# VHH binders against q9w197, part 25

Target 1, 300 residues: q9w197
Amino acid sequence: RLRLQDIPALTQDHCRMRDPAEVERIINEFVIGGPERMQIVSDFDYTITKQRTEDGGAVPSSFGIFNACQSLPENFKAETDKLYHKYRPIEIDPHMPIAEKVQYMIEWWTKSGELTSGFPFDQSEIDQIASKYTHALRDRTHEFFADLQRLGIPTLVFSAGLGNSVVSVLRQANVLHPNVKVVSNFLQFRDGLLDGFQQPMIHTFNKNETVLNETSEYYDLVHTRDHIIVMGDSIGDADMASGVPASSHIMKIGFLFDHVEANMKKYMDTFDIVLVDDQTMDVPRTLLSLIEKQHKLNLE
Key: E = the ipSAE of ESMFold2; O = the ipSAE of OpenDDE; V2 = 0.75 times the mean of E and O plus 0.25 times the DockQ between their complexes.

## First folded at step 13 (VHH; framework vhh_7n9e_1)

Design L6 (at its last look DockQ between E and O 0.75; V2 from the best seeds 0.00; counts 0 for: pae O 6.8 > 2)
Fold by ESMFold2, look of step 13:
Structure L6 (fold): chain B 300 residues (1-300), chain A 122 residues (1-122)
Amino acid sequence: as target 1 above (300 residues)
Amino acid sequence: DVQLVESGGGLVQAGGSLRLSCAASGFTFSDSYMYWGRQAPGKGREWVSGIYSSGGSTYYASSVKGRFTISRDNAKNTLYLQMNNLKPEDTALYYCAKESFGQKTNTYFDYWGQGTQVTVSS
C-alpha cells in the first residue's frame, strides 16, 4: 500500500488536500485497478493551457482565440465584450441558484450564436491564431498525453468553450492522439456562412449532464472504466464525470490561480487535490507513473 | 464506410520531391476538413497540414511551411500533398485524415488511412 508521504509530488506546499487519507485511499484503488480501469476527463481552458506564462502573462481562452481572428466583423468584438460583461458576473455569482444561472447561460449562448451568424469566415484563421499558443500548454503536457496513449487510457477533453480552437491547439501541439476525444461547442456553417454553433449547447452548468452518456462512440470506451481523474480550474469542473456510468473512485484535481486566499476554502471543499499556481502536469503524471509501476510489478 | 487510401510514397534523396495522393470514399468529401499527418520511427504522430472544405484555405506546421503544399480536388475526391526540398527529418509514414463528429453530440474524432511510407536518404 502506498503512503502519501512517500510520493514527493503530493507533499509539496502548493499541493493542498482537504482529506489526505481519502486521496491516499483513491490512489491505492487506482493502483490496484490498473490502467485498464482508468479514464481522464479534463477541461481545456486554464486546465490544459496555462493560467499564466512564465513571465506572468495571460493566456487567451478558446473563445479568445476565435475573437482574435481578423475576418470577424468590426463590431463583433465590441458586441462580444458587451455580452461577456453582462453574463460573466452571473456565471460566477456565488449566491444565485444554479437553475436561474442556467437560464442566463442559455440567453448568453443564444445571443452569441446570433452574433456569430450571417457572414463568411476563414476557418484557417483559428489555426493561425492558435499556433501562437501551442507553447502555452502546461509544462509536460506532451509527456502526459503520450503516457495516456501508451497506457491506452481514454481521455475526454470536455470544454464549454469553442471546440474549433481546442482541437486546433491540441492538434498543432501534437497531443491529439487517437485515445483523445473533444466534446465542446463547434461552429456551424450554412450556405457558406457562419450559422452560430452546432447543437447541443454546452455551458458551465451542463458539462455534468447526460451529454457524455449519450455519446455512443465514447460511452463504449469508458463504461467499464470506473477509475476517473477529473481535472479543472473552476468549481463547475468538479462534476464533469457525473454524466458517465456510476463510478466507484474519482480523483478531482483543481488548478487554483486567481484570488487564491479568497477561493481556497471553496476549492478545498470541492476538489480532492488543489494545486496552487501549478502550471504543470506533474501531479497527474505522477498518478499515472504510480499506476504503471505497480501494474508492471504485478506482471513480474 | 469511410475509406482513405494514400499513395505516392517512396525513397527519395535529400532535396528531392514527392507528391502524395489520398483517394477518399464513403463520405461527402467536399464537406470535410482534410489533413495530412506523419509518424517518424520512435515518435508520436505529428500534424503536417490541413485544408478546409472550400479549398484554398490551408495551414501548415512550421517544420514544413514553404516546402509542402496541400491541395484537394473535390470532383475527384482526392487530397494531395506536394513535398519539395525533402530532408531526412521528413522520413515518416504519412497519413491522410478526416475530422468527424458524433451523431448525438459535439464529439470530435478523426479517421485515418493506413499511410504511405516516405524515406529521405541523406
Scores: ipSAE 0.449, ipTM 0.802, lowest interface PAE 2.7, mean pLDDT 87
Fold by OpenDDE, look of step 13:
Structure L6 (fold): chain B 300 residues (1-300), chain A 122 residues (1-122)
Amino acid sequence: as target 1 above (300 residues)
Amino acid sequence: DVQLVESGGGLVQAGGSLRLSCAASGFTFSDSYMYWGRQAPGKGREWVSGIYSSGGSTYYASSVKGRFTISRDNAKNTLYLQMNNLKPEDTALYYCAKESFGQKTNTYFDYWGQGTQVTVSS
């Protein structure tokens, strides 16, 4: 049996746990189960990407990458900015019930989609912007994704952002391996012009099993994998694996960066592991290494 | 069923040229974003080039930019990669890939062929 004290990556000061015994239990389940039972579900913005760069530079969101494209109409940028200012405070309001937030998120994404219509657009513009941020991935992301690929572990990038940007960054960063799938909002074209987003709409609070079930192809790949690592930077991300059988073992990893003191309790109540200002993939990679090590021993 | 079949690989001397082809079937080729990737021994797979369905725009990795040219013939459902001024570091198994956007699911998937071997000797 593995003990947390024997895992240096999980004993660091920035690694916080509500229930260390529970974390240890889950880890041992993962190790016993092997890579064949594992799947990863991860947010993209400020999860796979860094929350801060070493030089203090800003990392744009997937929609931010899109909005930086030069061909976009000025009125589009202005209106989307207005929507952001209107709905972002609602999204992050810790006192508003999620059920109430959902309606606002639907409005937000709907209106955004409506604005994203009627003008020509070329994916190459996104690629150009995205290329500038391929190094904005958390440290050792490449190694992490290589480990996942090597172990044959399905990896879902579940993003309420713009899928076209997400895919562009992952592809250009050479981490979009065959075992990686992306569920997000993708641009729709009609007669050569933008026509909003493809359906169904993915917003902050519907990244759950219901949405995943609609992706039958992916479900077929992961329905037998009941050991899940969930990663995110927002409270809503913790629910990405909701709806799985009760017999499942889920490790929820949260990245906390903004207003650490104010958010700590909520994050610790929501996630199994809270990583404070950790701009690396060392913890999830460590988990994989433990699984792989035991797996190899079992094969000997 | 989506099928991608690569061809055109082989042994070539440094500075030489090859043209890869990818025959596509089982989907509407003209509506798909297509890519070339490669995997060298002991290395991970990397993206090499892409061509988009909308507008016909192209993407190239920095390592191949100026040397490789991606193109497509929608009438023939075929993707091409013209590789000029080949280098030993270009030695790899080259894959054709289809980008799949789930029109009703907002899901991205990639499909790969079996690959064609390119070997560049010094």
Scores: ipSAE 0.017, ipTM 0.394, lowest interface PAE 6.8, mean pLDDT 88
ESMFold2 (binder alone), look of step 13: mean pLDDT 83; pTM 0.828

## First folded at step 14 (VHH; framework vhh_7n9e_1)

Design M1 (at its last look DockQ between E and O 0.83; V2 from the best seeds 0.00; counts 0 for: pae E 4.5 > 2)
Fold by OpenDDE, look of step 14:
Structure M1 (fold): chain B 300 residues (1-300), chain A 122 residues (1-122)
Amino acid sequence: as target 1 above (300 residues)
Amino acid sequence: DVQLVESGGGLVQAGGSLRLSCAASGFTFSDSYMYWGRQAPGKGREWVSSIYSGGGSTYYASSVKGRFTISRDNAKNTLYLQMNNLKPEDTALYYCAKESFGQYTNTYFDYWGQGTQVTVSS
């Protein structure tokens, strides 16, 4: 049996756990089960990407990458910013029920889709902007995805952002391996013009229900894999795997960066592991390494 | 069923040229975003070049820009990669790929061919 005290990556000061005994239990289950039982579900913005760069530069969101494209209509950015200022406070309001928030999120996306319609757009512009941020991924992300590919572990990048930007960054960063799938909002074209987004809509509060159910194509790929690592930077990300019917053990990893003191309790109550200002993939890689080591021993 | 079959690889001296082909079937080729990737010995897969549907815009990795040209013949359902001024570091298995979406799920994934080997000697 593995002990947490023997795993240096998990005994660092920035690695916080509500229940270390539970984390240790889950790790041992992962190790016993092997890579064939594992799957990964991860957010993209500020999860796979960094929350901060070493030089203090800003890391844009997936929509931020899109908004930086030059061929967009002149008023596009201004209007999308207005929508952001209107609906973002609602999204993060801790006192508003989620059921009420959902209606506003749908409205937000509907209006955004209307703005994202009726003009020609070359997707290569997204590639050009995205290329500037391939190094904004957390440290050793490339190694992490290589490990996942080597071990044959299905990996879902689950993003409520713009999927075209997400895919562009992952592809150019050379981490979009065959075992990686992306569920997100993708641009739709009709007769050579933008026509909003493909359906169904993915927003902050429907990640757990819309795609990871028994009717999805992805379910057929992962329904036998009941050991899950979930990674995110927002409270809502912790529930991304809640709709997976076959789940037996879930490790929830949260990245906490903004207002650490104010958010610590909520994150500790939500995630199994809270990583404070950790701009690396060292903890998830450590978990994979433990699984792989034991798997090799079992084959000998 | 989607099928991608690469050809045109081989042994070439540094500074030489090769033209790769990818025969596509099982989908509407003209409507698909296509791209080339490669995998060198002991390394992971690397994106090389993309070509979009419709207007046929192209995009290249910095390592091959100015030397490689991606193109397509929609009538023949074939993707091409013209490689000029080849270097030993271009040695790799080259893959053809197609973007794909799950129906009504907003799920993105890629189809890949089996690849064709390119070896560049010094």
Scores: ipSAE 0.826, ipTM 0.932, lowest interface PAE 0.5, mean pLDDT 93
Fold by ESMFold2, look of step 14:
Structure M1 (fold): chain B 300 residues (1-300), chain A 122 residues (1-122)
Amino acid sequence: as target 1 above (300 residues)
Amino acid sequence: DVQLVESGGGLVQAGGSLRLSCAASGFTFSDSYMYWGRQAPGKGREWVSSIYSGGGSTYYASSVKGRFTISRDNAKNTLYLQMNNLKPEDTALYYCAKESFGQYTNTYFDYWGQGTQVTVSS
């Protein structure tokens, strides 16, 4: 049996837990179950990518990469900014009921699809822009994904952003291994022209069971894997695994960077582990290491 | 079912050339984004080059840009990689891959072939 006090990465001051005993219990379940019962579900923007580079450089969101493409129509960025300024405050409003927010998210995506329609677009331009940010992934992400591949652990990158950018960054960073799947919003083309986004749209409030179900292409990969690590940087990410088969054990890791004091209680109430100002993969990697070590001992 | 069969690998001297082929079946090839990847001994898979449907848009890893050319023949359902000025560091198993998207979940899936070995001697 593992005790938290014997796992140095989890005793650091920036690693916060509402219920350390529950974290310890889940870790021991993961260790007993081994890698064959594991799956990973992770957000992309500011979860796999950093919040900010050491030299103060911006890390764009997946839509930010798209918006930087030169072949977009005149004023495309300005029109997109207008939508962002209208809807982003609604998305993050702490008081508006979720049902009302959903209506505005549908409106936002509908209008965004209208802006992203009726013109040609060179998809390779996304690759050109994305190439600049393959170094903006959390420290030791390459090692983390290599270990997941080696251990045969299915890894879902579940993103409400732009999947074309997500895939491009992951591929060029050489972490898009065969065990990695991406569920996200992808560009749609009709008659050689952009035609908005492939359906159904994923937004902050349906990144869960409403997108994933028993008939989804992902379900067949993971239906026997009931030990789940969920990683995210926002409260909504905690529910990403609710669309997969019923699970007995889920470890939710939240990355908290902005407005730490104001957000601490809500993050602590939502995630099992809250990592404050941590731009690494060290905690998830530690969990994999513990699972692998005990698994090898059991195989003798 | 999707099938991807690579061929054209072999042993070649540094500075030489090879042309890889990938025979595709089980999907509408002309509509598909395709790419080549490779796996060197003791390393993970590395993306090499991509080509979008219609063959007009291509993109390359910096390590091969200017030396490798990806192309496709939609009438033959075949993807190609022309590899010129080969270097020992290009030694790897080369894999053809197909990108796919689920209609209902926008799920990205890769299909990979078995690979063809390229060995570049000094």
Scores: ipSAE 0.262, ipTM 0.691, lowest interface PAE 4.5, mean pLDDT 86
ESMFold2 (binder alone), look of step 14: mean pLDDT 83; pTM 0.829

Design M2 (at its last look DockQ between E and O 0.01; V2 from the best seeds 0.00; counts 0 for: pae O 11.7 > 2, unsure alone 63.7 < 65, placed apart)
Fold by ESMFold2, look of step 14:
Structure M2 (fold): chain B 300 residues (1-300), chain A 122 residues (1-122)
Amino acid sequence: as target 1 above (300 residues)
Amino acid sequence: DVQLVESGGGLVQAGGSLRLSCAASGFTFSDSWMYWGRQAPGKGREWVSGIYSGGGSTYYASSVKGRFTISRDNAKNTLYLQMNNLKPEDTALYYCAKESFGQYTNTYFDYWGQGTQVTVSS
């Protein structure tokens, strides 16, 4: 039986836990179940990519990569900024019921699709810009994804950003292995022209089981894998795996970087492990190592 | 049902050439983004080269740029990889792949062929 005090990565000052005994319990359940019961659900922007680089370089979001493309109409950014300023306050309103917010999110999606329609676009521009940012993944991401592949652990990258950018970065970084699936917002084309986004659109209020299809081949695989690591950089990411059975064991890892003091209580209440200004995959990797090593010892 | 069948691999001397083929069926080949990947023993899977559905844009990993050429024949539903100036480091199982989406969700994933072995001797 593992004890937290014997796991150095989890005893660091920047690694915070509301309930260390619960974290310890879940780790031991993961060890008992082994890699065969594991799945990973992770956000992309500022979760797989760094929130900051050591040398001060910028890390664009997945939409930031798209917005840098020269093929976009001259006024595209100005028009999308107008939509953002109209709808973002509604999205974050603490008092409006979610059901009403969803109606406004549908409006926002519809208008965003209209702006992203009716002109040619060279998809290869995304690949060219993304190539510049494959170095901006969290330290040891390559090792983390290689271990997931070797252990046969299904990995879902679940993003409300632009999937075309997400896939391009992951592929060019050689981490888009067969066990990795990306669920995100993808560009749609009709008759050689952009035609908005493929449906369904993913936003703050449906980034959960509402988007994920229970009958898909991926759902069938992950439905039987009830030991889950969830990784995100925002409060909304904590619910990405909420549709699993109540008997499931879920470890929620939150990467906290912005406004740490103001956000600490919310993050501690939401995530099982809160990592403050951690730009690595070291904690997730430590969990995989424990699961693999100790599970094998139990089988002997 | 998607089927991808690679051929054209074999043993070749360093500096030599090979041409790989991938016969595709079970989907609209002309509408699909296609690519080649490879996996050497003891290594993870590495992307090699991709070609968009229109054939106007081709992309290469830095390790093969200038030596490998990807192409497609939409009338024959076939993807090709011309490999020139082969090096021992190019030894790997080469597979073709197509991008795919889940039927009822916007889930991106790839279909892969079984692969064809390329061995480059010194």
Scores: ipSAE 0.038, ipTM 0.586, lowest interface PAE 6.6, mean pLDDT 85
Fold by OpenDDE, look of step 14:
Structure M2 (fold): chain B 300 residues (1-300), chain A 122 residues (1-122)
Amino acid sequence: as target 1 above (300 residues)
Amino acid sequence: DVQLVESGGGLVQAGGSLRLSCAASGFTFSDSWMYWGRQAPGKGREWVSGIYSGGGSTYYASSVKGRFTISRDNAKNTLYLQMNNLKPEDTALYYCAKESFGQYTNTYFDYWGQGTQVTVSS
């Protein structure tokens, strides 16, 4: 049996746990089960990407990458910014019920779709912008995804952002391996013009149920994999695995960066592991290494 | 820590020209979208022109297209706006701005300077 005290990556000051005994239990289950029972569900923005760069530079979201494209209509950025200022406060309002927020999120997306329609657009512009931010991935992300590929572990990147940007970044960073699936909002074209987004819409509050239940392809891939690592940077990300067809043990990893003191309790109550200002993939990679080592021993 | 200081404004007759400058500090200037915006009396802020990174991509508001030219000198951390064939409707306080991203910050206009006044007389 593995002990947490023997795993240096999990004994760092920035690695916080509500219940270390539970974390240790789950890790041992993962190790016993092997890589064949594992799957990963991860957010993209500020989860796979960094929350901050070493020099304090800003990291754009997936929509930020899109909005940086020069061929967009002159009023596009201004109007989308207005929508952001209107609906973002609603999205993050801690006192508003989620059921009420959902209505505003749908409205936000509808209006955004209307703005994202009726003009030609070359997706290569997204590639050009995205190429500048491949370095903005968390440290050792490339190694992490290589490990996942080597072990044959299905990996779902589940994002409420713009899938075109997500895919572009992952591809250009050379981490979009065959075992990686991206579920997100993608641009739609009609007659050579943008026509909003493909359906169904993925917003902040429907990631846990709407998309994962409808894809037979995803079900076929993961229905026998009941050990799950979930990664995210927002409270809502913790529930991403609720829509997975099979689950027995779930490890929820949360990345906490903004307002650490104010958010610590909520994050500790929501995630099994809270990583404070950790701009690396060292902890999830450590978990994989433990699983792999034991698997090799079992084969010998 | 980010600072933007505009200069070059003044009074000019219709049809005249001005060149605005913006001195930037506190960030990697060459890696950021930079913008010129303006605010006319009694009106809200509007964007005028933008330029990205090394200056490869530029755009202009329809109202200034063909008359204004945005440029930058990354070695000097300075943004420029050449304004030709000025019109009375161009009268406004002109601002330099930086694009900024973040988890909770997705504004395209950020870190506005104090602005420089441009007045075009008929």
Scores: ipSAE 0.009, ipTM 0.226, lowest interface PAE 11.7, mean pLDDT 88
ESMFold2 (binder alone), look of step 14: mean pLDDT 79; pTM 0.792

Design M3 (at its last look DockQ between E and O 0.79; V2 from the best seeds 0.00; counts 0 for: pae E 2.2 > 2)
Fold by OpenDDE, look of step 14:
Order: C-alpha cells, then structure tokens, then sequence
Structure M3 (fold): chain B 300 residues (1-300), chain A 122 residues (1-122)
C-alpha cells in the first residue's frame, strides 16, 4: 500500500487536502486497478493553460483568443464585453440558485450567437493568435499528455469556452493525441458566413449532464473505465464526471489561484486535492507514474 | 470507415525535395479540415501544416514555413505536402490527419493515417 508521506509531490505546502486518508485510499485503488481502468476529464481555460505566466503576462481564455482576431467586426469586442459584464456577475453569484442562473446563461449564449453571425471569418486567424499561447500551458503538460497517450488513457477536454481555440492551441502545442477528445462550443458556418455556434450549447452549468451522455462514441470509449481524474479551476468543474457512465473512484483536483484565502474553504470542500498557485502538471503526472510503475511490476 | 493512406516518403539529401500524398476515403473530403503532422525519433507528434475547407486557407508551423506547401485536390480526394529545402531536422514519420466532429454532440477528435517515412541525410 502506498502512503502519502512517500509521495513528495503530494506532501508539498501548496498541495492541500481535506481528507488525506481518502486521497490515499483513492490513489491505492487507482494503482491496483491499473491504467486500463483510468480516464481523465479536464477543463481547459486556466486548467490546462496557466493561470499566470512566469513574467506575469496574461493568459487569454479560449474566447479571448477568438476576440483577438483582427477580422472581427469593429463593434464585436465591445458588444461581447457588454454581455460579459452583464452576465458574468450572475454566473459567479454565490447566492443565486443554479436553476435561475441557467436561464441567464442560455440568454447570454443566445445573444453571443447573434453577435457571432452574418460576417465572413477565416479560422486561420484563430490559429495565428493561438500560436502565441502554446507556451502558456502548465509546465510539463506535453509530458502529461504523452504519458496519457502511452498508457492508452482516454482524455476528455471538457470546455464551456470556444472549441476552435481549444483545439488550435492543443494541436499546435503537440498534445492533441488520438486518445484526446474535446467537447466544447464550436463555430458554425452557413453559406460561407459565421452562423453562431453548433448545438447543443455548453455552458458552465450543463457540463455535468447533457453532453457526456449523448455521445455514443465517448460512451463506447469510457464505459469500462470507472477510475476518473477530474481537473478544473472553478467550483463547477468538480462535477464534470457526474455524467460519466461508469464511476467507482473519482479524484477531483482543483487549481486555486485568485483570492486564495477567501476561496480556500469552498475549494477544500469541493475538491479532493487543492493545488495553490501550482502552474504545473506535476501532481497528475505523479498519479500516472504511480499507476504505471505498479502496472509494470504486476506484469513481471 | 474513414481511411487515410500516406505515400511519397523516402530518403533524400539535405536541400532536396519530396512531395507527399494522402489518399482519403470514407468521408466528404471537401468539407474537412485536413492537416499534416510528423513524429521524429524520440520526439512527440508535431503539427506541421493545415488546410481548411471552403476557401482553402493554409497555415504552417514556424519550422517549415516558406519551405513546405500544403494543397488539396478535392476531385481526387487527395491531400499533398510539397517539401522543399529539406533538412535533417525534417526526418520523421509524416501523418495525414482529418478533423472530425460528432454529430450534434460538439465532440472533436482527429483521424490519422499510418504515416510515410521521410529521411533527410546530411
């Protein structure tokens, strides 16, 4: 049996756990089960990407990458910013019921879709902007995805952002391997013009239920894989695996960066492991290494 | 079933040229974003160049820009990669890939061919 005290990556000061005994239990289950039982579900913005760069530079969101494209209508950014200022406070309001928030999120997306319609757009502009941020991924992300590919572990990037940007970054960063799937909002075209987004829409509060259950391909891939690592930077990300067809043991990893003291309790109550200002993939890689090591021993 | 079959690889001297082909079947080729990737010995898979559907816009990795040209013939369901001024660093297994979406699920993944070997000698 593995002990947490023997795993250096999990004994760092920035690695917080509500229940270390539970984390240890889950790790041992992962190790016993092997890579064939594992799957990964991860957010993209500020999860796979950094929350901060070494030089203090800003990291854009997937929509931020899109908004930076020069061929967008002149008023596009201004109008989308207005929508952001209107609906973002609602999205993060801790006192508003989720059921009420959902209606506003739908409204937000509807209006955004209307703005994202009726003009020509070359998607290569997204590639151009995305190319500038391939190094904004957490440290050793490339190694992490290589490990996942080597071990044959299905990996779902589940994003409520813009999928075109997500895919562009992952592809150019050379981490979009065959075992990686992306579920997100993608641009829709009609007669050579933008026509909003493909349906169904994915927003902050429907990542848990709607999308994962409707993909026959995803179900076929993961229905036998009941050990899950979930990664995210927002409280809502912790529930991304709730729609996964098979789950027996779930490790929830949360990345906490903003207002650490104010958010610590909620994050500790939500995630199994809370990583404070950790801009690396060292903890998830450590988990994979433990699984792989034991798996090799069992084959000998 | 989606099928991608690469050809045209081989051994070439530095400064030489090769033209790769990818025969596509099992899908509407003209509607798909297609791209080339490569994997050098001991390295991970690398994106090289992509070509969009419709207008046929092209995009290149910085390492091959100005030397490689991606193109497509929709009538022949074939993707091409013209490689000029080849360097030893270009030695790799070159893959053809197709962008794929799950219908009504907003799910993205790629199909890859088996690859064709390109070796550039000094």
Amino acid sequence: as target 1 above (300 residues)
Amino acid sequence: DVQLVESGGGLVQAGGSLRLSCAASGFTFSDSYMYWGRQAPGKGREWVSGIYSGGGSTYYASSVKGRFTISRDNAKNTLYLQMNNLKPEDTALYYCAKETFGQYTNTYFDYWGQGTQVTVSS
Scores: ipSAE 0.441, ipTM 0.756, lowest interface PAE 0.8, mean pLDDT 91
Fold by ESMFold2, look of step 14:
Order: C-alpha cells, then sequence, then structure tokens
Structure M3 (fold): chain B 300 residues (1-300), chain A 122 residues (1-122)
C-alpha cells in the first residue's frame, strides 16, 4: 500500500490537495486496478500547452492559432471579436439560468460558423502556425504520451477550442498515437470552401457526457475503464468524465496559474490535486509510473 | 473494412531514392487527410508529411523537407511518398495513416497501416 509521503512528486510545496487521504486512496485503487482499467481525459489549451513559457512568450489558444492564419478574410478577426464581446459576458454571467445560456451559446457558434463560411482556406497554414508551438507543450509531454501508448491507456483530448489546431500541434509534437482521440470543434468544408464547423458544437455547458454519449466510438472502447485521470486548467474541466459509471474512481488534476491566491479555494474545492505554476507533466507521469511498477510485479 | 497497404520499401544506399505507395480501400479516400509516419527501431512514431484532400496542400517535417515529396492519386486511391537523398537516419518502418471522424463527427482519430520497411545503408 502506497503512502503519499513516499511519493516525492506529490509532496512538493506547489502540489496542493484538499483531502490528501482521498488522493492516497484513489492512487492505491489505480495501482491495484492496473493500466487496463485506466483512461485519461484532458483539456488541451493551457493544460497540455503551457500557461507560461520560460521566455515570457505568449501561448495562443487553439482558436488563436487559427485566427493568425493569413488566408482569413481581412475583417475576420474584428468580426469574431464583436461576437466574443457580445457573448462572453453571457457565458460567464453568474445569474442567468444554464438553459438560457445554452441557447446563447448555440447562437454564438451559429454566427461564428457563418463568419467562417464561403471562402477557400488552406489548412496547411494551421500547420505552419502550429509548428511554432510544439515546443510550448508542458515539459515531458512527449514522455507522458509515450507512457500512455506503452501502457495501452486510452487518452481523450477533450477541447471546446478548434480541433484542427489541437490535432496539428499534437501530430507535429509526435504525441498523436493510436490510443489518442480528440473531441473538439472542427472546421467543415463544402465544395472546397469553408462551411462553418462540424456539429454538434462543444461549449462550456456540454463539455461532458452530453457530447460523448453512450453510443460514441470512444465510449464503446473505454466503458470498462473506470479508473480515470482528468486534467484541466479551468473549473469547467473537472466534469469532463461525468458520463462514466458512478462506481468509477476519478483523479482530477487542476493546473492553476493566474490569480493564484484569489482562485485557490475554488480550485481546491474542485480538483483533487491542484498544481500551482507547474508547467510539466511530472505529476501525471508519476501516477503512471506507480501503476506500471505494480503491474510488472503482478506479472511475476 | 478500412485497409491501408504500404509497399515500395527496401534496402537502398545513402543518397539513393525510393518511392513508397499506400493502397487505400474501405473509405472515401478523396475526402481524407492522409499522411506518412515512420518508426525507427526502438523509437516512437514520428510524423513525416501530410496532404490535404482539397487541392492537395502539403506540409513536411523539418527533417525531410526538400528531400521527400508526398502526393496522392484520388482516382487510384493511392498515397505516395517520393524519398530522395536518403540518409541512414531515415531507416524506419514507414506507414500511411488517414484522418478518421467517428459516428459523432467531433471525435477525431487516426487509422494506421501496417507499414513497409525502409533501410538506408551507408
Amino acid sequence: as target 1 above (300 residues)
Amino acid sequence: DVQLVESGGGLVQAGGSLRLSCAASGFTFSDSYMYWGRQAPGKGREWVSGIYSGGGSTYYASSVKGRFTISRDNAKNTLYLQMNNLKPEDTALYYCAKETFGQYTNTYFDYWGQGTQVTVSS
């Protein structure tokens, strides 16, 4: 039986836990269950990519990569900014009922789709921009994904951003292995022209079972895998695995960077492990190494 | 059933050339992003070059740019990789891959062929 005190990566000052005993219990369940019961669900923007770089450079979001493409119409950025300023306050409004917000999110994405329609677009431009940011992934991301592939652990990158950018970054970083699937918003084309986004739309309020549903190809693959690591950088990411059986063991890892003192309580209430200004995959990798070590011992 | 069958590998001297082919079936080839990847002995898989369905736009890993050319023949459902000025570090199992969207169109994953061996001696 593992004790937290004996796991150095989890005893670092920047590694915070609301309930260390619960974290320890879940780790031991993961270790006992082995890699065949594991799955990973992770956000992309500022979760797989860094929240800050050593040189102070900005890391664009997946939509930021797209918006930097030169083949977009001259006024595209200005028009998308107008939509953002209209709908973002609604998205974050603490008083509006969720059901009403959902209607506005659909409206927002419908209008964004209209702006992203009716012109040619060279998708390789996304690759050109994305290539600049394959070095802005969290330290040891390559090793983390290699470990997941070696252990046969299904990995879902679940993003409300732009999937074309997500896939391009992951592919060029050589981490888009056969065990990795990306669920996100993707560009749609008709007759060689952009035609908005593929449906259904993924937004803050449906980034969960509603999108993944029980008949999805991913669910059918992983439904026996009830030991789950969830990784995110925002409160909304904590529920990405809500569609799994109630008997599942879920470890929620949150990456906290901005306004740490003001956000600490909310993150601690939401995530099992809160990593403060941690720009690495070292904690998730440590969990995998513990699981792998016991698995090898059990085969003896 | 989706099938991706690579061919054209073999032994070649450094500085030489090879042309790989990938015969595709079981899906609408002309609608798919296609790419070549490779896996050197004891190494992870590495993306090499991709080609988009609409108009054949291409992109290359920096390690092969200027030496390799990806192309496709949608009438024959075949993906190609022309490899020139081959180096010993190009030695790998080369596989083709296609983009795949599941029944739920927002779910992206790649489907991989079995690969063809390329060995570059010097």
Scores: ipSAE 0.550, ipTM 0.845, lowest interface PAE 2.2, mean pLDDT 87
ESMFold2 (binder alone), look of step 14: mean pLDDT 84; pTM 0.834

